# VHH binders against Protein DOG1-like 4 (DOGL4), part 132

Target 1, 232 residues: Protein DOG1-like 4 (DOGL4), of Arabidopsis thaliana (Mouse-ear cress) (q84jc2)
Amino acid sequence: MSKMRNLVEEKFLEFYESWVIQLELYLHQLLIAHNNNTMSETELRHLISKLTTHHKAYYTAKWAAIREDVLAFFGSVWLNPLENACSWLTGWKPSMVFRMVDRLRKSRVVLVEAQVKKLEELRVKTKFDEQKIEREMERYQVAMADRKMVELARLGCHVGGESVMVVEAAVRGLSMGLEKMVKAADCVRLKTLKGILDILTPPQCVEFLAAAATFQVQLRRWGNRRHYVTHS
Below, E stands for the ipSAE of ESMFold2; O stands for the ipSAE of OpenDDE; V2 stands for 0.75 times the mean of E and O plus 0.25 times the DockQ between their complexes.

## First folded at step 12 (VHH)

Design zd28 (from zb7 with T106H; framework vhh_7z1x_3)
Fold by ESMFold2-Fast, scan of step 12:
Structure zd28 (fold): chain B 232 residues (1-232), chain A 122 residues (1-122)
Amino acid sequence: as target 1 above (232 residues)
Amino acid sequence: QVQLVETGGGLVQPGGSLRLSCTASGFTFSSYYMNWVRQAPGKGLEWLSGISRSGSYTYYADSVKGRFTISRDNAKNTLYLQMNSLQPDDTAVYFCARYSKLEGSHLSFDYWGQGTQVTVSS
């Protein structure tokens, strides 16, 4: 009766906790690099590479986990309610990072016209890719609510016979469809991140990554503080 | 009361090896991510390695990757650092530290011990 964490959830919870702690350590290095301006371009590129590798490691672990249990990523137990409320298709909404890019225009390192143009082109492409995924998710949700699925759900209330196999096949189909959509959304996230980093100079990349990591870490802390004062 | 006690430091020649231990008490050791950090003479704190609650996930600073190995024994409330191919610039006081936290631009740890001295000298 009680909902217990499955092995996928327990393993990914431990992974995510350690991944966020490592993100905070990289954020510390990014803030030192930004504040001191003492690092060479080669050193900055190395630090940026560490962050991109760290984000890729997250998606490698996530995609392994969703192959086993994609539904664990909808309302994830390793995220607090605030983080879950801010999620778009199991993660950050790609177009939101352009808000952080806009703040770079007020920073110590200014964007040149060519960069602004390329960032705007990337923003438009990212929003287009988001809309495609949103339409796919809508079509998926409509298919879930069609007469056949409603009938299978009704039959599932009387499990114990031949209907069990039909319901299980339908649930497997649902999981495969969600896995493909989550991976598609994650591909947009990775392409957007790479695109921004390819347009920005190394000092600008450091500022951007620091802003993004700061937001991610602070969102988690704000949500966790709410839990400390919430009483059941 | 949370307490962390490091042991295993000493004098070693370049290319040598040492194994550091950290014994934890006063908290549920198996529920926390644990870290090794060091401080060389006249320098700030350098994070070296971290390990997840069960030991399944580990991370290393570039300066020690491939040479140092972090591990833990939750039944003994003990954290380990196996240090191989030691170099003179590894000379430092080595500290066991619990959860790391970033406050503004400042990296902090909520608990760490007195440290154990490692000297690599030719």
Scores: ipSAE 0.707, ipTM 0.871, lowest interface PAE 1.1, mean pLDDT 86

Design zd29 (from zb7 with T106P; framework vhh_7z1x_3)
Fold by ESMFold2-Fast, scan of step 12:
Structure zd29 (fold): chain B 232 residues (1-232), chain A 122 residues (1-122)
Amino acid sequence: as target 1 above (232 residues)
Amino acid sequence: QVQLVETGGGLVQPGGSLRLSCTASGFTFSSYYMNWVRQAPGKGLEWLSGISRSGSYTYYADSVKGRFTISRDNAKNTLYLQMNSLQPDDTAVYFCARYSKLEGSPLSFDYWGQGTQVTVSS
């Protein structure tokens, strides 16, 4: 069975495919910079800036798309089932990127004690912000069951033109609440990424971004494998 | 079966312009992300620009931003690179490359053209 896509899904599918291809090209540049050690600090900072701009472009496109259809991001057609299964509020779980930082501790890249302390402080703050959003989402779901669902059920018992317009308005209101929640989660993601990059030196930033991009690309490849079988 | 043919290269003066074309055959051109890549004498491959399947999204290497424009005409199965403000360091063989939809390394290109020579010299 094929799923027919709406225009928002088709447009974001093309955007996301292109965005991932460009991420893979940036990953190639990060790996060259990491292995050759021929780039100046200015050149490394420029490469790091290109990656942060690239991630910012993703959120700019995402926020435009969720304004039109936020539900497209819950079970996205541009992500494979493995990528969707790993999603937390339509994207990566902020605290999980500290797993990439743990790899830096075990590499040839040496973190000084001051950096380790700042990264741990950032990890704690990130987990706190993440849990706050989870509580807000739970409250939204409870409110939907008790108030919004009853309202929609009442309106949906009639099939006249006025009833249809009122139901459409109510559904748009519910979608705006989800959009706000997704944007809040994305703000935590961006703050976490910025925080890590602010703590790390440029060579460490390159290694961190290379590890993160490698994981994102490999997760996509693992999920796309021809003989992948999901077990419930 | 799959074929990419680049044309439009030649000798130009610094500050000059050239338009490169790449004609595709043997596949559904409108389904693929397409790229321009170059190789200067004695250097490795340098990715220059990429374009999404409909042409809605484009990306450029820093070395060519503001000077080069990538475009495509899916009805004609043709990819273009408009090159302005050419510099001597733009001298290279220019290749049209198709992005692979299969698993691969970074810069996963599965088909390349024969290349077209661009020489920027006084």
Scores: ipSAE 0.676, ipTM 0.855, lowest interface PAE 1.1, mean pLDDT 85

Design zd3 (from zb7 with S100D; framework vhh_7z1x_3; at its last look DockQ between E and O 0.54; V2 from the best seeds 0.67)
Fold by OpenDDE, look of step 13:
Structure zd3 (fold): chain B 232 residues (1-232), chain A 122 residues (1-122)
Amino acid sequence: as target 1 above (232 residues)
Amino acid sequence: QVQLVETGGGLVQPGGSLRLSCTASGFTFSSYYMNWVRQAPGKGLEWLSGISRSGSYTYYADSVKGRFTISRDNAKNTLYLQMNSLQPDDTAVYFCARYDKLEGSTLSFDYWGQGTQVTVSS
């Protein structure tokens, strides 16, 4: 049974659908660039910039949406169950991208020692940041059993006019905390992505971005086949 | 059956404008992301622009950004492409297309129109 979607969900669903399609279009360009090796460094940098801009646009839209309803992202209706299962705090887990980098190392891409060292440093930093956020999330989840939540639970059983307002206020408070954590996670994602792109050469960046986009697109396809999820 | 019919093409001088239309039938138009693509003589297919279901989100290729505007009227099942500041390099057959998927390194569209010829020449 499909649950009713709120306005934020509907809007973001449409956005995400379009965003993913555009990602596939960019992926097409990345694959061409990667396979043909005919593009100049300037052209590659431009392509990389387009992709980074595209990702920034996603987070801009996301952050606008979470200000309205962060809870929508903790059950993202625009994702299939597989995508959701692979989500960490409403998005990809930052440390996972290093697996993609590792794949580059196993491919025709040759990383120099200095790059490898920097990537490892970044990996460590990313992992540290993830853990920090996870600890905060855990703390927050434990703290949810506070007076406000107890009151919320109580009011849920006895609903009156004033009670509804109190409940809404409590939910807003909870949402604010979640929003902070989501933003923190997104910052780690963006920093990690930037860090990787700063370490890699333009051709390597193209390959990395192609791999990342491919993974995202394929994950979506796999999940849709498995669960027959349509978002149009 | 799904059908897309492009209209509005023609001969224009450099710097001129055209407005293309694509009328859709045989499917729920408002449920689909729609695209404009073109094919110039001797060249491959080029994606130009895309638009979300409601029209709230639009995307453009660098080659047409700032000059072309994609829009849609779901009540009329019609897709539009306003083309301004046309140049000779814009000469091509223009298609409206419903996006399907990326197959390897090849973009795929499940439905196309017959296309409309746009010729920019002095």
Scores: ipSAE 0.818, ipTM 0.927, lowest interface PAE 0.6, mean pLDDT 91
Fold by ESMFold2-Fast, scan of step 12:
Structure zd3 (fold): chain B 232 residues (1-232), chain A 122 residues (1-122)
Amino acid sequence: as target 1 above (232 residues)
Amino acid sequence: QVQLVETGGGLVQPGGSLRLSCTASGFTFSSYYMNWVRQAPGKGLEWLSGISRSGSYTYYADSVKGRFTISRDNAKNTLYLQMNSLQPDDTAVYFCARYDKLEGSTLSFDYWGQGTQVTVSS
């Protein structure tokens, strides 16, 4: 098999590298805002909006790419093995962000009772949406093992235009199903992120976003340090 | 030997335009995300703009968005910054830089040039 990346992988690799660098630049701004209590709420809301827009830009690019080749997102070449190992349906697991909120609460974030209640309601809803996606993925995987798919795979063993076309149509159908599932998971991610930011005050949003960005950046660095060639 | 050399700075009136160039040597320029950074008198470094390795993706600081345009020519190992609608507060030394990482709360660049002076004054 070729070691060369396809066009979708090459384009998204360049996009993702650039997107992560910009995330680090925004993290720099978040850390300055968090350490200096000099920014107005209007200035903090503007910074939070920039981070939200940056995350939305990621999903815009991702959805364009998965329409072309969703399988590129399963075992992504732009992610190191550690990042890939931590992925749930091609991204972060939505319910895990509540553990980040809990970790911040133990350090320096003081939440009022009304916020705690709203966060718990959001956590329950997020877990429900997450489990719904997991059940859909399970049904999808079971469907791939159905008799019809086994018969189509058998046809692929014979060289001929008609059998090739039938197999290609089946593979396209599988890819469309995965695309739908990935987009559904991404919608849960975006709803969860927006929900948390809507509940938190601007200073709390800055601290949450700084913690999330720090984790994402550090996970990439830890995984990259493991990546090496001893001798060749 | 790695070198980044900025040119194109000068004195310009408010509302004027300048085009900065940065020529890179000693590394595979086409493999790296590149940046423009400035330092005004008595102030710290301000990141202005970045561009992906092929030029397909660009990012801008709010202070320059809509006024400045970053571009590159990989065949010439050259990075550009087109600056329009220049303001007195754009007065600074402008550097091209290759980004390394965020260290604590400080942006780290592993290679950058000597800079080119831009003065916006009547």
Scores: ipSAE 0.742, ipTM 0.895, lowest interface PAE 1.0, mean pLDDT 86
Fold by ESMFold2, look of step 13:
Structure zd3 (fold): chain B 232 residues (1-232), chain A 122 residues (1-122)
Amino acid sequence: as target 1 above (232 residues)
Amino acid sequence: QVQLVETGGGLVQPGGSLRLSCTASGFTFSSYYMNWVRQAPGKGLEWLSGISRSGSYTYYADSVKGRFTISRDNAKNTLYLQMNSLQPDDTAVYFCARYDKLEGSTLSFDYWGQGTQVTVSS
């Protein structure tokens, strides 16, 4: 609760709160489109474009904030513990999104053989890109465990001029490396999202985006309810 | 105890402007994402615009983007909607609405004002 927050964390917390609220409002539009077969393909594509633009805006804001404090995105104050537990390199794991497509295929979304083939090709490519990132993370796993060291350096801890400079250089090096890794993971996320939306038809894209937004909104609402008291 | 009161509606000519206000009481206004929603005669509810708790982030529906501007004054517990270039199809009852942090209701809003009528006609 009374945790100290730097300016970057406080600013991004407000951004993320508003971004998720707007995602929920777009979810309502997706659900209307899903339940109403009168929307034209052009209207569906416009709605899909709004959602992809909204997702791109998240990464634009995130990458700006990461330049200032990448460690804020490992155990983020704007996410509840359930949301943080679901994170892989500061976001959803790209290969796991295909489980959502698979579940939709079995219950709601009918895919033709050509789509299934393209989705499997994308799944393989996504997994390959993930594995490359996971190998690179081997060298940075200690950085997440050393978060206290980075925090102390930001608070201006000093024990001598030369040792301060060495610590500052090491912290800068770790932060730059982690920023690069997070951006690489985010690029895989964006490429995977775009790839899925390119393969699916507009009605199928609406189904997929609705399922993804529902999961994210409900994860946030359910995780937050554990911290609220009953009013009565 | 939560109250939202809209004012500033009325009759305007096509191309005209209006500024709506929504005065909030009974809750910590500065802690909530706030919204404007309208309902035209014979139509359903249409979300128009939303604003983050400090005012730093705003969002607009395509139908009003570029013509309407949402703002807030947290010291006065007031939400605003500046509406420019009004056309007859903007005729509606305009509501301010509070985002429901806990559970969604209609469009995920838990409290609404009584609404203010905006009529665009020559």
Scores: ipSAE 0.601, ipTM 0.831, lowest interface PAE 1.7, mean pLDDT 83
ESMFold2 (binder alone), look of step 13: mean pLDDT 85; pTM 0.861

Design zd30 (from zb7 with T106D; framework vhh_7z1x_3)
Fold by ESMFold2-Fast, scan of step 12:
Structure zd30 (fold): chain B 232 residues (1-232), chain A 122 residues (1-122)
Amino acid sequence: as target 1 above (232 residues)
Amino acid sequence: QVQLVETGGGLVQPGGSLRLSCTASGFTFSSYYMNWVRQAPGKGLEWLSGISRSGSYTYYADSVKGRFTISRDNAKNTLYLQMNSLQPDDTAVYFCARYSKLEGSDLSFDYWGQGTQVTVSS
């Protein structure tokens, strides 16, 4: 690292910049669909499918990248500091999207009682899955305080070269565990997104996806407008 | 001075092919995502295709997917659009454009070429 990007970071930066531009183009289509009642249910379902495929493409690229360098996703160079500050385990916090769903209920979107019940059930399950992952995160933090790691940190300052190989092996092991945790979090994200879209009608899905994309795009723009110079 | 110059338009029969080119100058072409957009008579702008700065990632509008291919040559500062299986509804002025942002509900582009006319007979 050292203000120098590795190949994984350079490739994912190009991917992410392109992915966000395409998200804005899809948002344009979502806003037209939302403001125009002439689109058929088949046309709306096709647009929703394009957005779902676009989000899945992000996770396909991400999982390939974290296999090479999971640590690149903690404090990512393709995200500005505001986007990084809003991240939970390298991405959006799944339960927070229900606040966005709650705002849809206060707009002209009318959710029937059956939808409200299913959304609440999904919210509870999502929070449960989050807590499971947070417990695993705590276990990784405790592993850093493990006797052997503490001994390696203290004694590495005295004996030098040979101990660095053992420390590097231990760090690689922790990185592999972290990759598994990140993938678990991403599975909760995809499961939550699918669950919401399965509960909502096509017009409601369009409004939800438009709100989500608008927030993601605006968060990036707000962070990029900072007075301070950001290194990329 | 930033310039984008499109060439390669013309009259073509339905089912025919054309290759459009766009030569860029006045900016670091290899650092920017580039796009092809079109405008048919009496209609608004339609985004067709985009390509990442190195050419590794491409995207297409449904109306042209499978028929059109976007590519670039950064050494020559040139963007291409290979158009196959052309139909009468592909008749439009085709523009090379650098994307800026979504502004309200409208797509905004920083720089545009003059456009090149494509007319599909009948």
Scores: ipSAE 0.703, ipTM 0.873, lowest interface PAE 1.1, mean pLDDT 86

Design zd31 (from zb7 with L107Y; framework vhh_7z1x_3)
Fold by ESMFold2-Fast, scan of step 12:
Structure zd31 (fold): chain B 232 residues (1-232), chain A 122 residues (1-122)
Amino acid sequence: as target 1 above (232 residues)
Amino acid sequence: QVQLVETGGGLVQPGGSLRLSCTASGFTFSSYYMNWVRQAPGKGLEWLSGISRSGSYTYYADSVKGRFTISRDNAKNTLYLQMNSLQPDDTAVYFCARYSKLEGSTYSFDYWGQGTQVTVSS
């Protein structure tokens, strides 16, 4: 039903806009914590936990929405064209965050050798999981082509009153497969973020989360400014 | 001409309740994410709560979670903050603030009200 799909897009658009606004407010708190260096370890861990909870809330909302309309997440209406161009399977590419981690090495809060080793192990594991998902997407695309060819043959030979039901069942099957793949990609994203935060000290976690949030917020602003300037 | 006007502040005893209102004019209130922020004497600004344009999504600072409730009435162009179980450290000037929904400025406060004073003392 087109009306139901429009409601999913509208609801997630409002959710995502508010989620990003809240992310910018947390970014402000992260920058204050990073600059002051007066917060206790307990206070820093609490702030890190708030950011972790905020990211988990995004995936909770996303997975609920994907259950209703996974296709809304491919070329999302709540993302500007620049954000959509930078997307990998409906979100950020997991291995990209290690480039942000590399910037921490140039910080005053220097990574020790043991952390560098664990981060490299995590990077390799993340790349492996990422490639596995890319192979699953390839298999999905092949399956879609096979289904379409069979359906075209069926329509040519035996067009009948059950055609609508068959098409709807096939679309639902494809959506379920795509939903599973998107959730798998999101699990790699969450495992990668958790892994990085588990390796870093609380001050390093604050710096990392601030860098990640800054990038996400700036990418959205750059894309929005481009649209505004073009239409001005 | 954008205006935000806060009312409802006053003196209240610890454990008491107050309801703050913020009346908006000069813009389409229903298109904007709205916030409550406070500033205690001699301290910086503290963000308290935010609400999405329709009211469907709300966020709270830990210091007020479970005690304060943000809400809005888009037909009346009014934002509310219901404050319960007030404590002396809730004493502050309370402001409503707007996030811009304009392209290129979706993540900054562009307008603030003048504030309303809340004093919690025995």
Scores: ipSAE 0.629, ipTM 0.824, lowest interface PAE 1.3, mean pLDDT 84

Design zd32 (from zb7 with L107I; framework vhh_7z1x_3)
Fold by ESMFold2-Fast, scan of step 12:
Structure zd32 (fold): chain B 232 residues (1-232), chain A 122 residues (1-122)
Amino acid sequence: as target 1 above (232 residues)
Amino acid sequence: QVQLVETGGGLVQPGGSLRLSCTASGFTFSSYYMNWVRQAPGKGLEWLSGISRSGSYTYYADSVKGRFTISRDNAKNTLYLQMNSLQPDDTAVYFCARYSKLEGSTISFDYWGQGTQVTVSS
């Protein structure tokens, strides 16, 4: 028995590597825009739209992949251990991005009081939606320990056509439940991102997206550096 | 010992087409994300297109989207750029480049080709 990547893992590994490289190219454009005030509002909105489209492309690919194998996204082979340790339900924790927003209060592009109020309202709503998902996670974990599931696990030790079919159906049901939950978490992520971008001005959006992309890229580099030292 | 060699550049009239090739040696070509980048006279580097290690995923700059097509043949260790509907503003030296990494405010590639000149003029 060897531990090998399945087809879903291989395909998403290639996708994710490419997606991160493209994110770094967009981050380069964001940093140029942030450090240079010569770009028009139309040009900034176009750049913001490209980042938004790039993030949506990630979720399109992810949702296709989790339909085939949602478990590949728990302890993902395309993420290093540090990235995996920082994951909440296969991705970033939605409320965490408000820490990036808080950095904008100290930037050259000052948030006005009305924006601060709207961002706080969005933060509260995001935490509420996050807690709903955490309750669903708890209910899912409790269902895993249900008497019927424990009995099905024991039946798996007694090979027979009927028992095998019942166990396979139960496992498929569990995977479908996880897929639903992961998609719900991703919807909160997308709504939170859109909400923030709708409140911020284009220069503030550029600074926010640059901060978020910088953190994502640096977290990957920090984790990969540790891997190199540990495994070399 | 890592080598990237571009060919296929030349003089072409507006509206014309060219196919650039980049032959790689000295590394496992099929393991790397590959890029096409250009530099117009008196301008900085402009990233044009990128392709994943097996060719399944491609990305394009807005300036070339719909006109240029990136592809690769891993059995031949060759990267391609099919350029259609060429415009005078496409006049540049075109480079094949391996991987990309952001360093400060500049994109960095670990290995580059020598470049091939494309001139679009009537």
Scores: ipSAE 0.704, ipTM 0.871, lowest interface PAE 1.1, mean pLDDT 86

Design zd33 (from zb7 with L107F; framework vhh_7z1x_3)
Fold by ESMFold2-Fast, scan of step 12:
Structure zd33 (fold): chain B 232 residues (1-232), chain A 122 residues (1-122)
Amino acid sequence: as target 1 above (232 residues)
Amino acid sequence: QVQLVETGGGLVQPGGSLRLSCTASGFTFSSYYMNWVRQAPGKGLEWLSGISRSGSYTYYADSVKGRFTISRDNAKNTLYLQMNSLQPDDTAVYFCARYSKLEGSTFSFDYWGQGTQVTVSS
C-alpha cells in the first residue's frame, strides 16, 4: 500500500494483531478447559483471570493510543471493513454481550433463577448506560456543526501566523470530547464484562468467554473472506 | 518454499541456559507473528511464547514466564528463545512455528520447523 500510516496507527495495528492472535490461543485453552471436566475451580479461575487481564491490557493500550490520536480509532486500519461496520463508538456494543449470554442458555449452560435475575438487572443497567452515551454522541455531532466547526471553518480562511495555533487548540478541544466519550463507552464495556463474570460460576465463565472470543475471531474471519461473501 | 530450521538444542544441567535459534526462509519473515512450541516425551504440544512482527509485543506461557525470553532479528530472518534457569521438566523437542491468517482454522500454525532436542539432566 502507498498510504503512509501515522505512528499511532502503526503501533496499534501491530499491538492489535498480536492481541487477537493471543486471544485465539486463549480461546483454544478455554475450549480444552470446557471439554476437560476434571479441571479444578482454582485452575478455571486462573484461566478466567488470564482472559480478564488480556482484555484489560487491550484497554490500557487503547487509552494510551487515544490520548495521542483518538481519530485513529474511528474507521481503524487494524480492523477489516466488516469489523468496522459492526463497531459502536470504537468497539463492541455493550448490550450485544447479553445476546451471547442468551445463546449460552440454549447451549447446555444451566443458569439458576437467581443468576437469570441478576443478568437481567445488569442488562437493563448496561442498556441505560449505553443510551446515555448515544445521547452524548448525538450532542457532540450537533456541536460539530455549531460553534467549534464555524470557528475552524473561519480560521481555515486565514492561513499563517497565529491561525495555526488557534486551529490546533480547537482541534485539541474536539479530540478531548471524543476521548471522553470513547473512555466512557469502554468503562461500560469493562463494567458489563466484570458484572457478567461475577454472576457466572467458573465453568459458566469459561463457556461465556469461549463464546465471546469465538464470535470475535469468527467476525474477523468473515471480514477477511469478504470477496467470497454476497453482500445483501 | 517456506522453511523454518531450529538450532541450539543440546544437553544442559539443571539451572543452566541455552539459546535456540530458528532461521526462516521462503517468506517475508518481518510480516509474521512467530511462536515457540515444545513437546515433552509422551505429552502433547505446549505453546510457550509468541512475538509480534517487529518484536514490540511478546507473550509467554506461565510455565516459562520470567525464565525464557523470545526475540527476533528481522534483518537476519531469525527467531530466538533464550532459556534460563532450565529445569528437568523443560526436556522436550522445541519447535518454531509461523502463525497463519484466520482462513480455515480459528487456531492454526501453518508452518513448523523440524524441532531441536533440549535435554535437562545431570
Scores: ipSAE 0.682, ipTM 0.860, lowest interface PAE 1.2, mean pLDDT 85

Design zd35 (from zb7 with S108G; framework vhh_7z1x_3)
Fold by ESMFold2-Fast, scan of step 12:
Structure zd35 (fold): chain B 232 residues (1-232), chain A 122 residues (1-122)
Amino acid sequence: as target 1 above (232 residues)
Amino acid sequence: QVQLVETGGGLVQPGGSLRLSCTASGFTFSSYYMNWVRQAPGKGLEWLSGISRSGSYTYYADSVKGRFTISRDNAKNTLYLQMNSLQPDDTAVYFCARYSKLEGSTLGFDYWGQGTQVTVSS
């Protein structure tokens, strides 16, 4: 129902705004850790754990919300137009995160050959998982077209109340399929993040997480600034 | 005119409790994410806790998690910090701060109270 959809959107809007503010605060801690080489490995691991927990909290909240209204995540009201334009299946595209990894090759915290090989293997696997999901999305779109054609044929035999039930059934099918796909995409995101952090040393993890958080924060800033720009 | 006024500071014994209040005026309090920040003698600013506009979501720094509780009463335009199990290391000036937007190195806070002194000592 529209009331439940509005409540889901409002609740997730408040959650996401709070989550991003906390991400910015963690980013400040990551930048301090990156600039000061005095933190112990234990302290760095604790900071990395806080960021990992923060990201897991996002997916916990997201999966609860998509169970109620997955369509709220397509063209999300809590994201600006630029953030929405850069979304792949309601979030960041997993393979793009390796752009942040590429910066580590040019940093003071050098990657050893064994790490480079493992990261490239992970990159290839991540790209393969993305393509598999994209193929499933294509199948889903075909199934949606087939279902709509079937429902349209039924509408020719039933008018009025019957047409409402047919539309509702189609929407329910759409929502269930999208929920499955969004969760699949999020699982690839989480596996990719975990894989990178498992390969990297604690100082490298801090640099990677700082780069990722900086990009997310800057993308939001750029999009928000753009909203107030008048073009002539 | 945006104004934040902290009250409730004072001298407290180690292991004691204290409740800070921050009264807001000049803006729609219920529309803003609110924070508590402290500054210990000779140290920089330390963010302690934040609360979403309705109070549904709260976050805490590790140094205070489990000991401090942030809350708000939007009908009274008031932010609270309940501090339990206080220790000498908690001695600081405590500030109420409003989050506005993502800005440089200022943690995104646009308005601050004048602060209230908390001293934990025998």
Scores: ipSAE 0.699, ipTM 0.872, lowest interface PAE 1.1, mean pLDDT 85

